VH-VL binders against Protein cereblon (ohgt). Designs and how they scored, part 41

Target 1, 230 residues: Protein cereblon (ohgt), of Drosophila ananassae (Fruit fly) (b3m1f2r157to386)
Amino acid sequence: LSRVPGVDYLEHILFPGEVLPFMIDGSLFDDEMPGLDGLIFGVGFPLMQPPEDNPHKLYGVTCQVYEKGESGRQLVFYKSRALQRIVINCDDIQGPPQYIARNPTSKCFSKVKILPEYFLPEPLKCVDMGSMSRFRDIPSMRDKYRRYQLSSTPWPADACQEYAYEEIVERARKKLEIHKIDTMPRCPIQLSFWLVRNLHLTEKMMRLTFLTDSVNTRLQLIGSTLKEES
Key: E = the ipSAE of ESMFold2; O = the ipSAE of ESMFold2 at other seeds; V2 = 0.75 times the mean of E and O plus 0.25 times the DockQ between their complexes.

## First folded at step 20 (VH-VL; framework fv_roconkibart)

Design j3 (from a3 with heavy chain W32F, light chain S31H N58S; at its last read DockQ between E and O 0.76; V2 from the best seeds 0.00; counts 0 for: pae E 2.02 > 2)
Fold by ESMFold2, look of step 21:
Formats: structure tokens, sequence, C-alpha cells
Structure j3 (fold): chain C 230 residues (1-230), chain A 121 residues (1-121), chain B 112 residues (1-112)
């Protein structure tokens, strides 16, 4: 569990890597908290799930302030970037939560739990296929080897289908503008969040992809959407 | 289950006061403000104000300033609205509603069942 | 106070046909954050109001996707793509940009 100074509400979902601009009343700065530069704070999404589902859990992200602007008068402009998915026990919130878009006027704190990002190894390369393994590294035989490996492995077919990484990337290229493809990350964790940001998924799919800790499952969900859209 | 349960209907004489309760359950009470609305028979909705459930600080619509008081009992997750110096045009159904946050309550995602207050001689 | 004006005040509609309700505010509801602080509620006969749409266009939980909200600034529209019997009731818009929060007069939707 971690403690995060400053926890506010956001009416929509943010994914790690997204930018969150905001303005805050400069009069909130005191000797203990003279400014927000470099500060890590939490943002919760109270509308991610129905009010009846887990009414004491608040999912969100940590954000880190990386740029300070000057907006004049009493409001100070900041830019932050979402870093990690979190969950908050609502009973741990100290202070009156406010929506960050309304320019918070009060301090609000909570301890948070940082959610993990699991990425499972490629299961097909871990399966011993005897003499058939000698065809694994021959390009002309790769598709035949993979089909045989899937049919002979004791692993569930669902686990093997989770490793459709290269196919998901290729399907995404068909749908995305060329200039966005140049920014596509190589890291599977970053890629899973990048794809959610750039593919304009439905609200249901956005929630499903946010709520899973498995990067493999997140990519599989995104992949299923690409098949339906193409 | 998120629920707001209000006190029962009341009949009052002109000049009296009424106090309507609103008991919340199924969520962290101090994280969502409480709003009060009323609806006269056959008429539309009217916002009366709200109370910050963390600080206890009320905000009243100017029309009701000086006649209405919002209070809390956080130990039982209950909000109260008291309206004084009642007159016949205060006859209405009074609603409590959970606001979007305790620091700034701007949409109402759960409403109580309503409390009919009738002011007659 | 911000005055909210709805039209029409009475809306009879044939089952299965679209419906549209207009809401106009006396001042812009567009906040510097980019949000419009305009919400839609439905009060079914004998029931408390329920939230349908928040922030102009965002559909609340449990609301069928045949409901939609659009508009910005001073002009907002609630649309029902295909009216069903359960949609009968009074629809209210509400602004929450500034206190006192104010409701429109209501639009009574009825099935012919």
Amino acid sequence: as target 1 above (230 residues)
Amino acid sequence: QVQLVQSGAEVKKPGASVKVSCKASGYTFRNFGMNWMRQAPGQGLEWMGWINTYTGEPTYADKFQGRVTFTLDTSISTAYMELSRLRSDDTAVYYCARGSSSGDSIWFDKWGQGTLVTVSS
Amino acid sequence: DVVMTQSPLSLPVTLGQPASISCRSSQSLLHMSGNNYLHWYLQKPGQSPQLLIYLGSSLFWGVPDRFSGSGSGTDFTLKISRVEAEDVGVYYCMQALQTPYTFGQGTKLEIK
C-alpha cells in the first residue's frame, strides 16, 4: 500500500501514459505544500463501475506533475501524466473529495494500493515437442510448427491465444493513422495502454481493459475488438 | 446497495417547523454530499441547497436562506433538513439526493423516496 | 439565477418513434475545463427522479443506449431513438455550473 497526498475524482477513465491537465487554486499552497511540481497524486474514477458494485472501492491512477504553467489570477495550470493503476478503499479517504475538473479548493488524502501489471511468458516456446522443435527457428516452417504446437500442448487453448501479440500489432496498424504508428511502444505493458488510448474503444471495453491486471488478457481483449471492427 | 431512506409524511400548521431525515446506507457517507430538493404538487423540481458531508458546511439557495437548516449525524449516516415558519405554499414532496462528491455536489445519482409535507390549518 | 427553459412542455409520441427534448440556458454552461454542467433526469409516474445523462452527453449507469444527450453552451438536446412504454414520465434538465442549481420546467412524455 502507498500513501498519496492529493486524491481527487475524475469523471472519466485515464490510462497510464495519458496526460491530465488541470488548474488549481493557488491559495491552497502553504508552507508544507508550496507547489505541485513533481508531485505524485491520485485520481479516482467513481463512475467506472455501477454505484451498486464495490461501493467502497475506488479505482484510479497515480499522476505525476511534470509541467507548471501560469494561468493568471488565482488559478495555476499544471500538466500531469498518469503512471500506475491504483485502487483506494473509500474509507481511507481523508478530506472532502472533489472533481479535479472543478479546480479543487480543499486538500484530500488517502493511502492507495498500486495494482500490478502481469505479463506472462510465451507459452509455446516453453513446450517440448521433441523432434518437431527443430522446425521452430526455420521461417518457412514457423506456421506449421505453431499449429502443431497448439494442438499437442497440455496448456489450455485460451492461454495460447493470449499470445497473439504480433497479430494484434498488425491489426492495429490497419486501423490507425500512419503518424500514430510511429509512436507505438515496444514494451507490452506500455503497448496495451497505448492501444486503448488510440483505438477509441467502447466504454465497456475501456472498463474491462482497465480492470485486468494481466497484460496478456488486456491485449487479448483489444485484439477481439479489432476483429469485430475490421 | 446504495440507499437513501427518508422519514414519513407530515402534516403541519402554518408557522410550524418540519424536520425531514434522510438515512444513507451502502457507501462511505462522508465522501458524497447531500442535496435537498422539493416538488410542489403538479409542479417541477426546485433545488434547496446541499451540505458537505465531510465538513458539515451547508449551502442554501437564497430563496430559503434564513428558513432552512441542514444538519448531519455522521454516526448514523443521516442528513436532516429543517424548514421553519411554514406556509401553505411549502406543501411539497421533499427529496434528499446523494451528490457527486462531498467537496462539490453537482449531479444527483441517488434520490430518497420523498417525504410529503402538507401545510394546512 | 440561471434560467433553464425546456420545450416542448408536453410531448405525446407514438410507441417506437424517436423523441427530442430541447433545453436552453440563460447563460453558457460550458466550464473552462471543457465540461458542460448540464444533466438530465427522468421522473417516472409515482417515482423519484433518476439520473439519465450527466455533463451534457455522458450516459449514466443502467440507462438504455437509445437515450443520448448533445449540445454545448446554452443549447442542449435529449434524444430517445425509439420510445418504449417505460419511458413515460417527466424529463428535467438541470444546470450545476453555479448555485442555486436550477431545473427546467419539465417535459411530460406520453405514449399516444
Scores: ipSAE 0.670, ipTM 0.851, lowest interface PAE 1.5, mean pLDDT 83
Fold by ESMFold2 at other seeds, look of step 21:
Structure j3 (fold): chain C 230 residues (1-230), chain A 121 residues (1-121), chain B 112 residues (1-112)
Amino acid sequence: as target 1 above (230 residues)
Amino acid sequence: QVQLVQSGAEVKKPGASVKVSCKASGYTFRNFGMNWMRQAPGQGLEWMGWINTYTGEPTYADKFQGRVTFTLDTSISTAYMELSRLRSDDTAVYYCARGSSSGDSIWFDKWGQGTLVTVSS
Amino acid sequence: DVVMTQSPLSLPVTLGQPASISCRSSQSLLHMSGNNYLHWYLQKPGQSPQLLIYLGSSLFWGVPDRFSGSGSGTDFTLKISRVEAEDVGVYYCMQALQTPYTFGQGTKLEIK
């Protein structure tokens, strides 16, 4: 389990890659108190699930401060970017949690577990029968070849790959503004989160896509939403 | 299951004090503040204040400052509200409610069942 | 103190028809974060209040999607697209931008 310097609450779901701006009282950062540049902190989503569901687990993300924005007279504006999905045991939280949008005034720490991101580059496989086709004309091998051919025909392989990945990309390109398509990541992990941010999914779908560790499943969930809307 | 269970109804004479308990269960008590409201018969809701359940620091509405005290027993996940120098116009149902966080309590997503306090001569 | 004013105070509606409740604050409830710290509660007959809508427009868990909240700043509206028998009760808005937190006077919704 990893520990982060602080953890705060956020009233909505934030996906890896999203920007989280926030403000802190600038009087706390004088010459003897360095700013937040490069700080990694956690943000939890207490309202992502019904309160009775897993009341001792808090899902969230790590965020890293990357930019000091334009400051007001007393408040300093920072930008952070969400990096990794996390889960927190609520009993591990030390300090009084506070919503980051309300300009937190107290330090709050917790142990966190960083959630994995699994992607299979070839999510569906079909075995080409090219090298096995020669056994078709041998009488003693015909029944064995037929059983193999039923399980491994080359024809479905192209359709399987297209449905799992290319169809989602194609449907997304139809629904997005052209200048947003220029920012579409090539990495499937980043793409899955980018799609959630840009396709304006329902809260239910955002919850489901956040909770899955399989990038392949996340992309399929997003794809099912695109089919339903079309 | 997230629950807030309050102590039973009280009948008090003017000048007395009342202490209402609110026992929380089904969640990490110190992560969500505790708010207190009251509702006089036939009237609306009135916020009395809240207590940070991690630090124990209370915040009181000005109207009740000096008469109300919020305390905690974190070992049994229980918050208390004590109202002193009772008057007949303190007759009301008193509610506890779980706040949105312990550091800042900005909406109330779970309420106790209410405790009727009747002040009569 | 921030004064919260609800309108109407009594709202008889026909079952299946829409309903609308207004809440106005004496000060803007829009925070610099972009959030409106205005919440809606329902107190059904004989029950304690329950949260319906938080931050002006966000629907709380278990609340049917026929409920919606809108508005910003000083003017807020709760709407029910089709009133059902279970919707009977008193509706309260509450501001939580600054202490003391204050409630509107309540709107009693009844089936006529």
Scores: ipSAE 0.681, ipTM 0.860, lowest interface PAE 1.4, mean pLDDT 82
ESMFold2, look of step 20: ipSAE 0.625; ipTM 0.828
ESMFold2 (binder alone), look of step 20: mean pLDDT 95; pTM 0.963
ESMFold2 at other seeds, look of step 20: ipSAE 0.650; ipTM 0.841
ESMFold2 (binder alone), look of step 21: mean pLDDT 94; pTM 0.963
ESMFold2, fold request of step 22: ipSAE 0.600, 0.549, 0.557; ipTM 0.823, 0.792, 0.798
ESMFold2 (binder alone), fold request of step 22: mean pLDDT 94, 94, 94; pTM 0.961, 0.961, 0.962
ESMFold2 at other seeds, fold request of step 22: ipSAE 0.549, 0.510, 0.576; ipTM 0.795, 0.769, 0.807
ESMFold2, last read: ipSAE 0.575, 0.250, 0.579; ipTM 0.806, 0.671, 0.810
ESMFold2 (binder alone), last read: mean pLDDT 94, 94, 94; pTM 0.961, 0.960, 0.961
ESMFold2 at other seeds, last read: ipSAE 0.583, 0.542, 0.559; ipTM 0.812, 0.786, 0.799

Design j4 (from a3 with heavy chain W32F, light chain N58S; at its last look DockQ between E and O 0.69; V2 from the best seeds 0.00; counts 0 for: pae O 2.9 > 2)
Fold by ESMFold2 at other seeds, look of step 20:
Structure j4 (fold): chain C 230 residues (1-230), chain A 121 residues (1-121), chain B 112 residues (1-112)
Amino acid sequence: as target 1 above (230 residues)
Amino acid sequence: QVQLVQSGAEVKKPGASVKVSCKASGYTFRNFGMNWMRQAPGQGLEWMGWINTYTGEPTYADKFQGRVTFTLDTSISTAYMELSRLRSDDTAVYYCARGSSSGDSIWFDKWGQGTLVTVSS
Amino acid sequence: DVVMTQSPLSLPVTLGQPASISCRSSQSLLSMSGNNYLHWYLQKPGQSPQLLIYLGSSLFWGVPDRFSGSGSGTDFTLKISRVEAEDVGVYYCMQALQTPYTFGQGTKLEIK
């Protein structure tokens, strides 16, 4: 678990890669911000889930300050970029959390847990076992052959549809303006976050996609939304 | 589950005081401020103020300044509102409501059941 | 203090028909961050108020999507696309841009 020097609330969901500009009391970050290579802090989304579902968990992202703008006498302008999804145990929060849009006046700290991003590439297509089948009848190699056979077995067609991100990309290209298509990332992890930001998904779908650790499942959820709109 | 349970109805004479309790459960109490509202019979809602549950710092609406006191007992996750020098026009249902955060109190997503305070001579 | 004015104060509606409630503030509720600090509550008969819409247009948890909020600055509207019997009660707008937080007078919605 890592500890961040600031945790604030944000009333809407922010995905990795998005920019978060804000203004804050100048004393809150100046002591902890080295030069212009800025601090990493957390933002939590208290409205991510119903209060009853996880009353002691707060989902959010880490953000890193990358630009300090022109400052007023009391307020300092910053730009930050979301990096990683996190979860916070609310009992670990030290200080009075405030909404970042309300220009926080108090420091608020917490331990955070960085959430993983799991991605499995496209399902293995049927592989020719011919070159490996000669090991099947050698006793010392039988376990290795069985392990290889299990990993090379083709997935059922319905399971493969969960990983067909080329179809998702094609459907997204049909709904997006040409200038956005030029910025579409090729990395499936980056693509999953980019699609949520650029496809104007429902609030329910944004919450579901944020809460899944599986990039494959996230892309499938986005793809199902594209089918429903068609 | 998130819950706010208030103390029972009270009948008071003019000049007395009343102390209404609001017991919170099912969430981290110090992370959400506590607001107090009242509603006279058949009338609308009136905000009385709030208390920062982390620092204990109250904020009172000017109308109630000097007559109302907000306090906390964080060991039992309970907020209190005391209104003194009661008048007949203080007859109302008093609500506690959980604010949006400890350091802000900008919307109220959970309300207590209300406490009727009747002031009559 | 910011004065909140609702219209109408009484709103009889036929079941299944749309309804619209207006809320006007004496000053802008739009913050520099782009948020409108205007919220809508419903108080059903004999119950505590419940949050419906926060920040002008965001639907709170468990609220049916036949409810919507719109508007910015000083003029805000709550709409119900098809009124149901469970929608009966008094609707309040509230500003939370600055203290003291203030409510509108309430709009009593009832089925004809």
Scores: ipSAE 0.486, ipTM 0.759, lowest interface PAE 2.9, mean pLDDT 81
Fold by ESMFold2, look of step 20:
Structure j4 (fold): chain C 230 residues (1-230), chain A 121 residues (1-121), chain B 112 residues (1-112)
Amino acid sequence: as target 1 above (230 residues)
Amino acid sequence: QVQLVQSGAEVKKPGASVKVSCKASGYTFRNFGMNWMRQAPGQGLEWMGWINTYTGEPTYADKFQGRVTFTLDTSISTAYMELSRLRSDDTAVYYCARGSSSGDSIWFDKWGQGTLVTVSS
Amino acid sequence: DVVMTQSPLSLPVTLGQPASISCRSSQSLLSMSGNNYLHWYLQKPGQSPQLLIYLGSSLFWGVPDRFSGSGSGTDFTLKISRVEAEDVGVYYCMQALQTPYTFGQGTKLEIK
């Protein structure tokens, strides 16, 4: 039967672009590594919302393994990078979920829904990526949609810079350590996640920004925190 | 709404057995393990063990090994704890509590209301 | 078994004043992943225990921010910045690094 990405729990929120190091029983990954850039799996955040608010939905991210380290006692060290926001219906989880920091020993699988990223840089119509989001829910289409997402931008890089949110960029430069400023991405989607990682927002703001599908709204939320702190 | 509802108080004679139920609602039962604790009157909390709600595999604290049995009825999202060969020092409030995950239950974020079991001659 | 030792066992406090509860374990609770598997619970009079702090310092949902947890390895502290009447009860630390999971003896917080 068709497989879905592995799922494990994470005690904190992880945004696209963040690195997730972990150790795990090598049998869970070794057969999935040959001939690929890296294995893709899911992590969910059970503590992102109060237990009573959404007891059947689990928000999370996909992660891709990009480094396999040395290991000495049947555990294998890996580094992964978060790629896409997801939501999981908890009833779809197959296997006993474990926190990834506890070095999972059991396989756990689920169907996931990849959440969309919408951006309109002010006056121009964008490509409707929302109608494409259903292809993220089909595991066999995952690789095609990922390549489409990486190669597809609603606007060219030039337009992103010309229409973007320069006020928030300038406010962020005032707050950030100078060595981080050189790594600030130009793409608004990447920038929105980068800012959350580097501005040390409150847990409430991190949850709000994670749950927002509109990059415009996400950037506005981040911008509002910069105004209040200044 | 996440909820754990336990069976009512019981009075037992020494040597008898007691079976306490814990009915879960408002979440996917098999994704979170079930832990059992007890608290003697005026005393602290004592962990008795837990059951993996996906596999049905129990883990018992050594003190209770051989006297306690954890079981599940997944069709009604209910866990059971049975304690046999009761003695006076088994008088306590017994709690079920939802664990942090199914495969490794390491904090307890929701507790049942407790079930008083009194063992007296 | 990991032995958990709380201090003090009885803690009378004046309303509005800070309170501090210590918990020490016989073994380090710091895992290889960098997490401290130490949790704090409050049992208010006549109620079931409730989770306050997980993983040493993380505040659980609905818990007021006047509560905080600190420490690592073998020594952990729960602090209340300003005690309120609703904080009365017995506080327990618990280790969950390895089975059997073990609780401290409890600290009864009372209003003077």
Scores: ipSAE 0.620, ipTM 0.826, lowest interface PAE 1.8, mean pLDDT 82
ESMFold2 (binder alone), look of step 20: mean pLDDT 93; pTM 0.955

Design j5 (from a2 with heavy chain K110Y; at its last look DockQ between E and O 0.75; V2 from the best seeds 0.00; counts 0 for: pae E 3.4 > 2)
Fold by ESMFold2 at other seeds, look of step 20:
Structure j5 (fold): chain C 230 residues (1-230), chain A 121 residues (1-121), chain B 112 residues (1-112)
Amino acid sequence: as target 1 above (230 residues)
Amino acid sequence: QVQLVQSGAEVKKPGASVKVSCKASGYTFRNWGMNWMRQAPGQGLEWMGWINTYTGEPTYADKFQGRVTFTLDTSISTAYMELSRLRSDDTAVYYCARGSSSGDSIWFDYWGQGTLVTVSS
Amino acid sequence: DVVMTQSPLSLPVTLGQPASISCRSSQSLLSLSGNNYLHWYLQKPGQSPQLLIYLGSSLFWGVPDRFSGSGSGTDFTLKISRVEAEDVGVYYCMQALQTPYTFGQGTKLEIK
């Protein structure tokens, strides 16, 4: 974790949970660990945003190698899985970036900042003054609990927007083939990324869903696409 | 905002040299390679080569090998193209364009405005 | 050198109608990783070229979805589903599988 991870470019967006297969010269990953199982590296998406929006930021994901294929002497096949969304300050990149699909031959490294994932798990349909006490014990909810406790209303307006989770899940189930539904994650964070992968959203919507830190907002964006298609 | 600003038009005699500058702004210069193209009047585009902006290593199209030199001044985010032993058929608009990365320059997303170089007696 | 051949070289089109431009390479542009290193550019009158489509079929930022790219290997097509006035200009395909990178001759799209 204290080491600066390797970074490559990827020509498309990759969401947490997706598999990234690649081939690379094995010597690029042999710096103190024979084989690359468990290695964490970053991929950045230079084509995700117009540079005028954030000209010095590069969004991406961490990936972790979990499988080594049978190798020849030249190129080694690996499978990795995307773990967390990241942002990179482009001024921190050391080395010439290359696209991972081009079988990089040069080392390139950068510090990365891991982007947060926020989720409010409590269902709206069971909220009352007694039920609001659960927000007190959940760190992400403590500010909302205090505001709710100070008012005579049972539903602060900002909390209502974050609890449409079950509705979105049901609409997604209606659009998906039954064999895909068997792989649907229970974790809301993982589910939000799984839905993007399986619902074939537009490029604009994939970009918007990647950039939000709120899982609740990401699910709302996905849900708005499902409503528009109906 | 990404911007590539090239030096102004030039008129040269045969046998002379020309040096075109391309000043980049709005991005981290060393992370994106620089390509050079030219376009003769009324003709199509021709790739001349590129330079790795991190290492400074150029790659030249074989047609221009020995006549063209790419250089950088990274302190002012500027790339240069110098073409020597000019002939009349070197009359063209010369473009710089930002490559897809500094390690691998395979598409060109932002282009300079072009520099007309006229070679005449 | 990889030779890139465009067809047609001149394309008059009625506003609102579809247009199609073909690009053929002298060798396959499909890499071992499955990418086609073929890109499309538009040079509007009096302007520098701009990237439209990269890697055969991927739309660049801000390019309207009425543009599409298709094909693989040696034969590629750029399509415009409904031509608009701002689409006038010269379209170039370019290969970037190997140096020297090479462009097609260009296709001049004009409104009839």
Scores: ipSAE 0.635, ipTM 0.846, lowest interface PAE 1.5, mean pLDDT 82
Fold by ESMFold2, look of step 20:
Structure j5 (fold): chain C 230 residues (1-230), chain A 121 residues (1-121), chain B 112 residues (1-112)
Amino acid sequence: as target 1 above (230 residues)
Amino acid sequence: QVQLVQSGAEVKKPGASVKVSCKASGYTFRNWGMNWMRQAPGQGLEWMGWINTYTGEPTYADKFQGRVTFTLDTSISTAYMELSRLRSDDTAVYYCARGSSSGDSIWFDYWGQGTLVTVSS
Amino acid sequence: DVVMTQSPLSLPVTLGQPASISCRSSQSLLSLSGNNYLHWYLQKPGQSPQLLIYLGSSLFWGVPDRFSGSGSGTDFTLKISRVEAEDVGVYYCMQALQTPYTFGQGTKLEIK
């Protein structure tokens, strides 16, 4: 979970769901190891954050090769798809990192940490504990009653009102070509990444949306861009 | 936060050698290559080469091949450039600069303050 | 070696007006992967060079958005939408497609 064979650099930010094509010198393969189909590797974004924020961290994504294209006699074309956001402790990098588009070598490796994707689809609600009180007096149910009681505390009203999922979707529909809208995913996690890919956000906003682990917050950041004046 | 601090100015006679140091701080030294440039008085920038800080493998521009040597002391995060058989036209400000990675060096994002080397009789 | 030619070599500009600097390479700098290996640096008076634009058009961290880069292949342009006093200095383009990496001659931008 924490290890990824092969880590390269990428000059720009790549979000989960994006396709990353690349080419490799075919002379690096032999009869016993003819290709990379299905390989999971990491790409890091060395320009994601300034050194003042954290000089020893490298953010990136995992990618998986899903297609081998036809190429010339010495160059082999591959397509990969970004899967998960990661962070790498730079001290864990073994081997010299290289840019995947220039000279991938498969000689740089690292431990990676998969970044989480938190999504709260609806505000938490206070549940009426009255109907559950009879379980308090049953010994086999006492532990379940305590867990339920602890989990039913209502969230602050201001936090519950910040999410505007449908408004964000509608504003995006106004800015995008209709054939792109047909490919809009229904999963909120994938939608947050799809919106970044298709709305051509500023580099600052792309960095902010990548670094946010909360899908709710990521969607709010994207939504704020859609409301801005020309 | 990222900082490259070079050694002080040098005055040399023709035929001598000079060794300029570049001490890095604020990042993982072995993950970012080190480049060397120079700038003669009133002239533009000239790339001299770079060194892979992970492997220690140098790459020299042809103009300097045979006269320049790049070395590292990774224990103190320091790169060195030594230029031998100095001539008067080697008078310049010499810069170190951090490359884009240790495996290749595409752009130079942070530069040292420069070291003036004067070669005169 | 790839020869980099800048134009103009001297550029006096009125404060607040736009400025444009051209850079031409003797060979295409567009890689097979679609990246232009062309970068722009600014050397302010008495200072070390600093990176402004990488890969033809990408702004480096902390560079004001009044700077922009454009072009592809052999012809590249750096634009400043509104020149400010701190923009004074010598601008260099550099190719990094192949070694030896080479710089243009420099363009000295001055406020008139």
Scores: ipSAE 0.358, ipTM 0.702, lowest interface PAE 3.4, mean pLDDT 80
ESMFold2 (binder alone), look of step 20: mean pLDDT 93; pTM 0.954

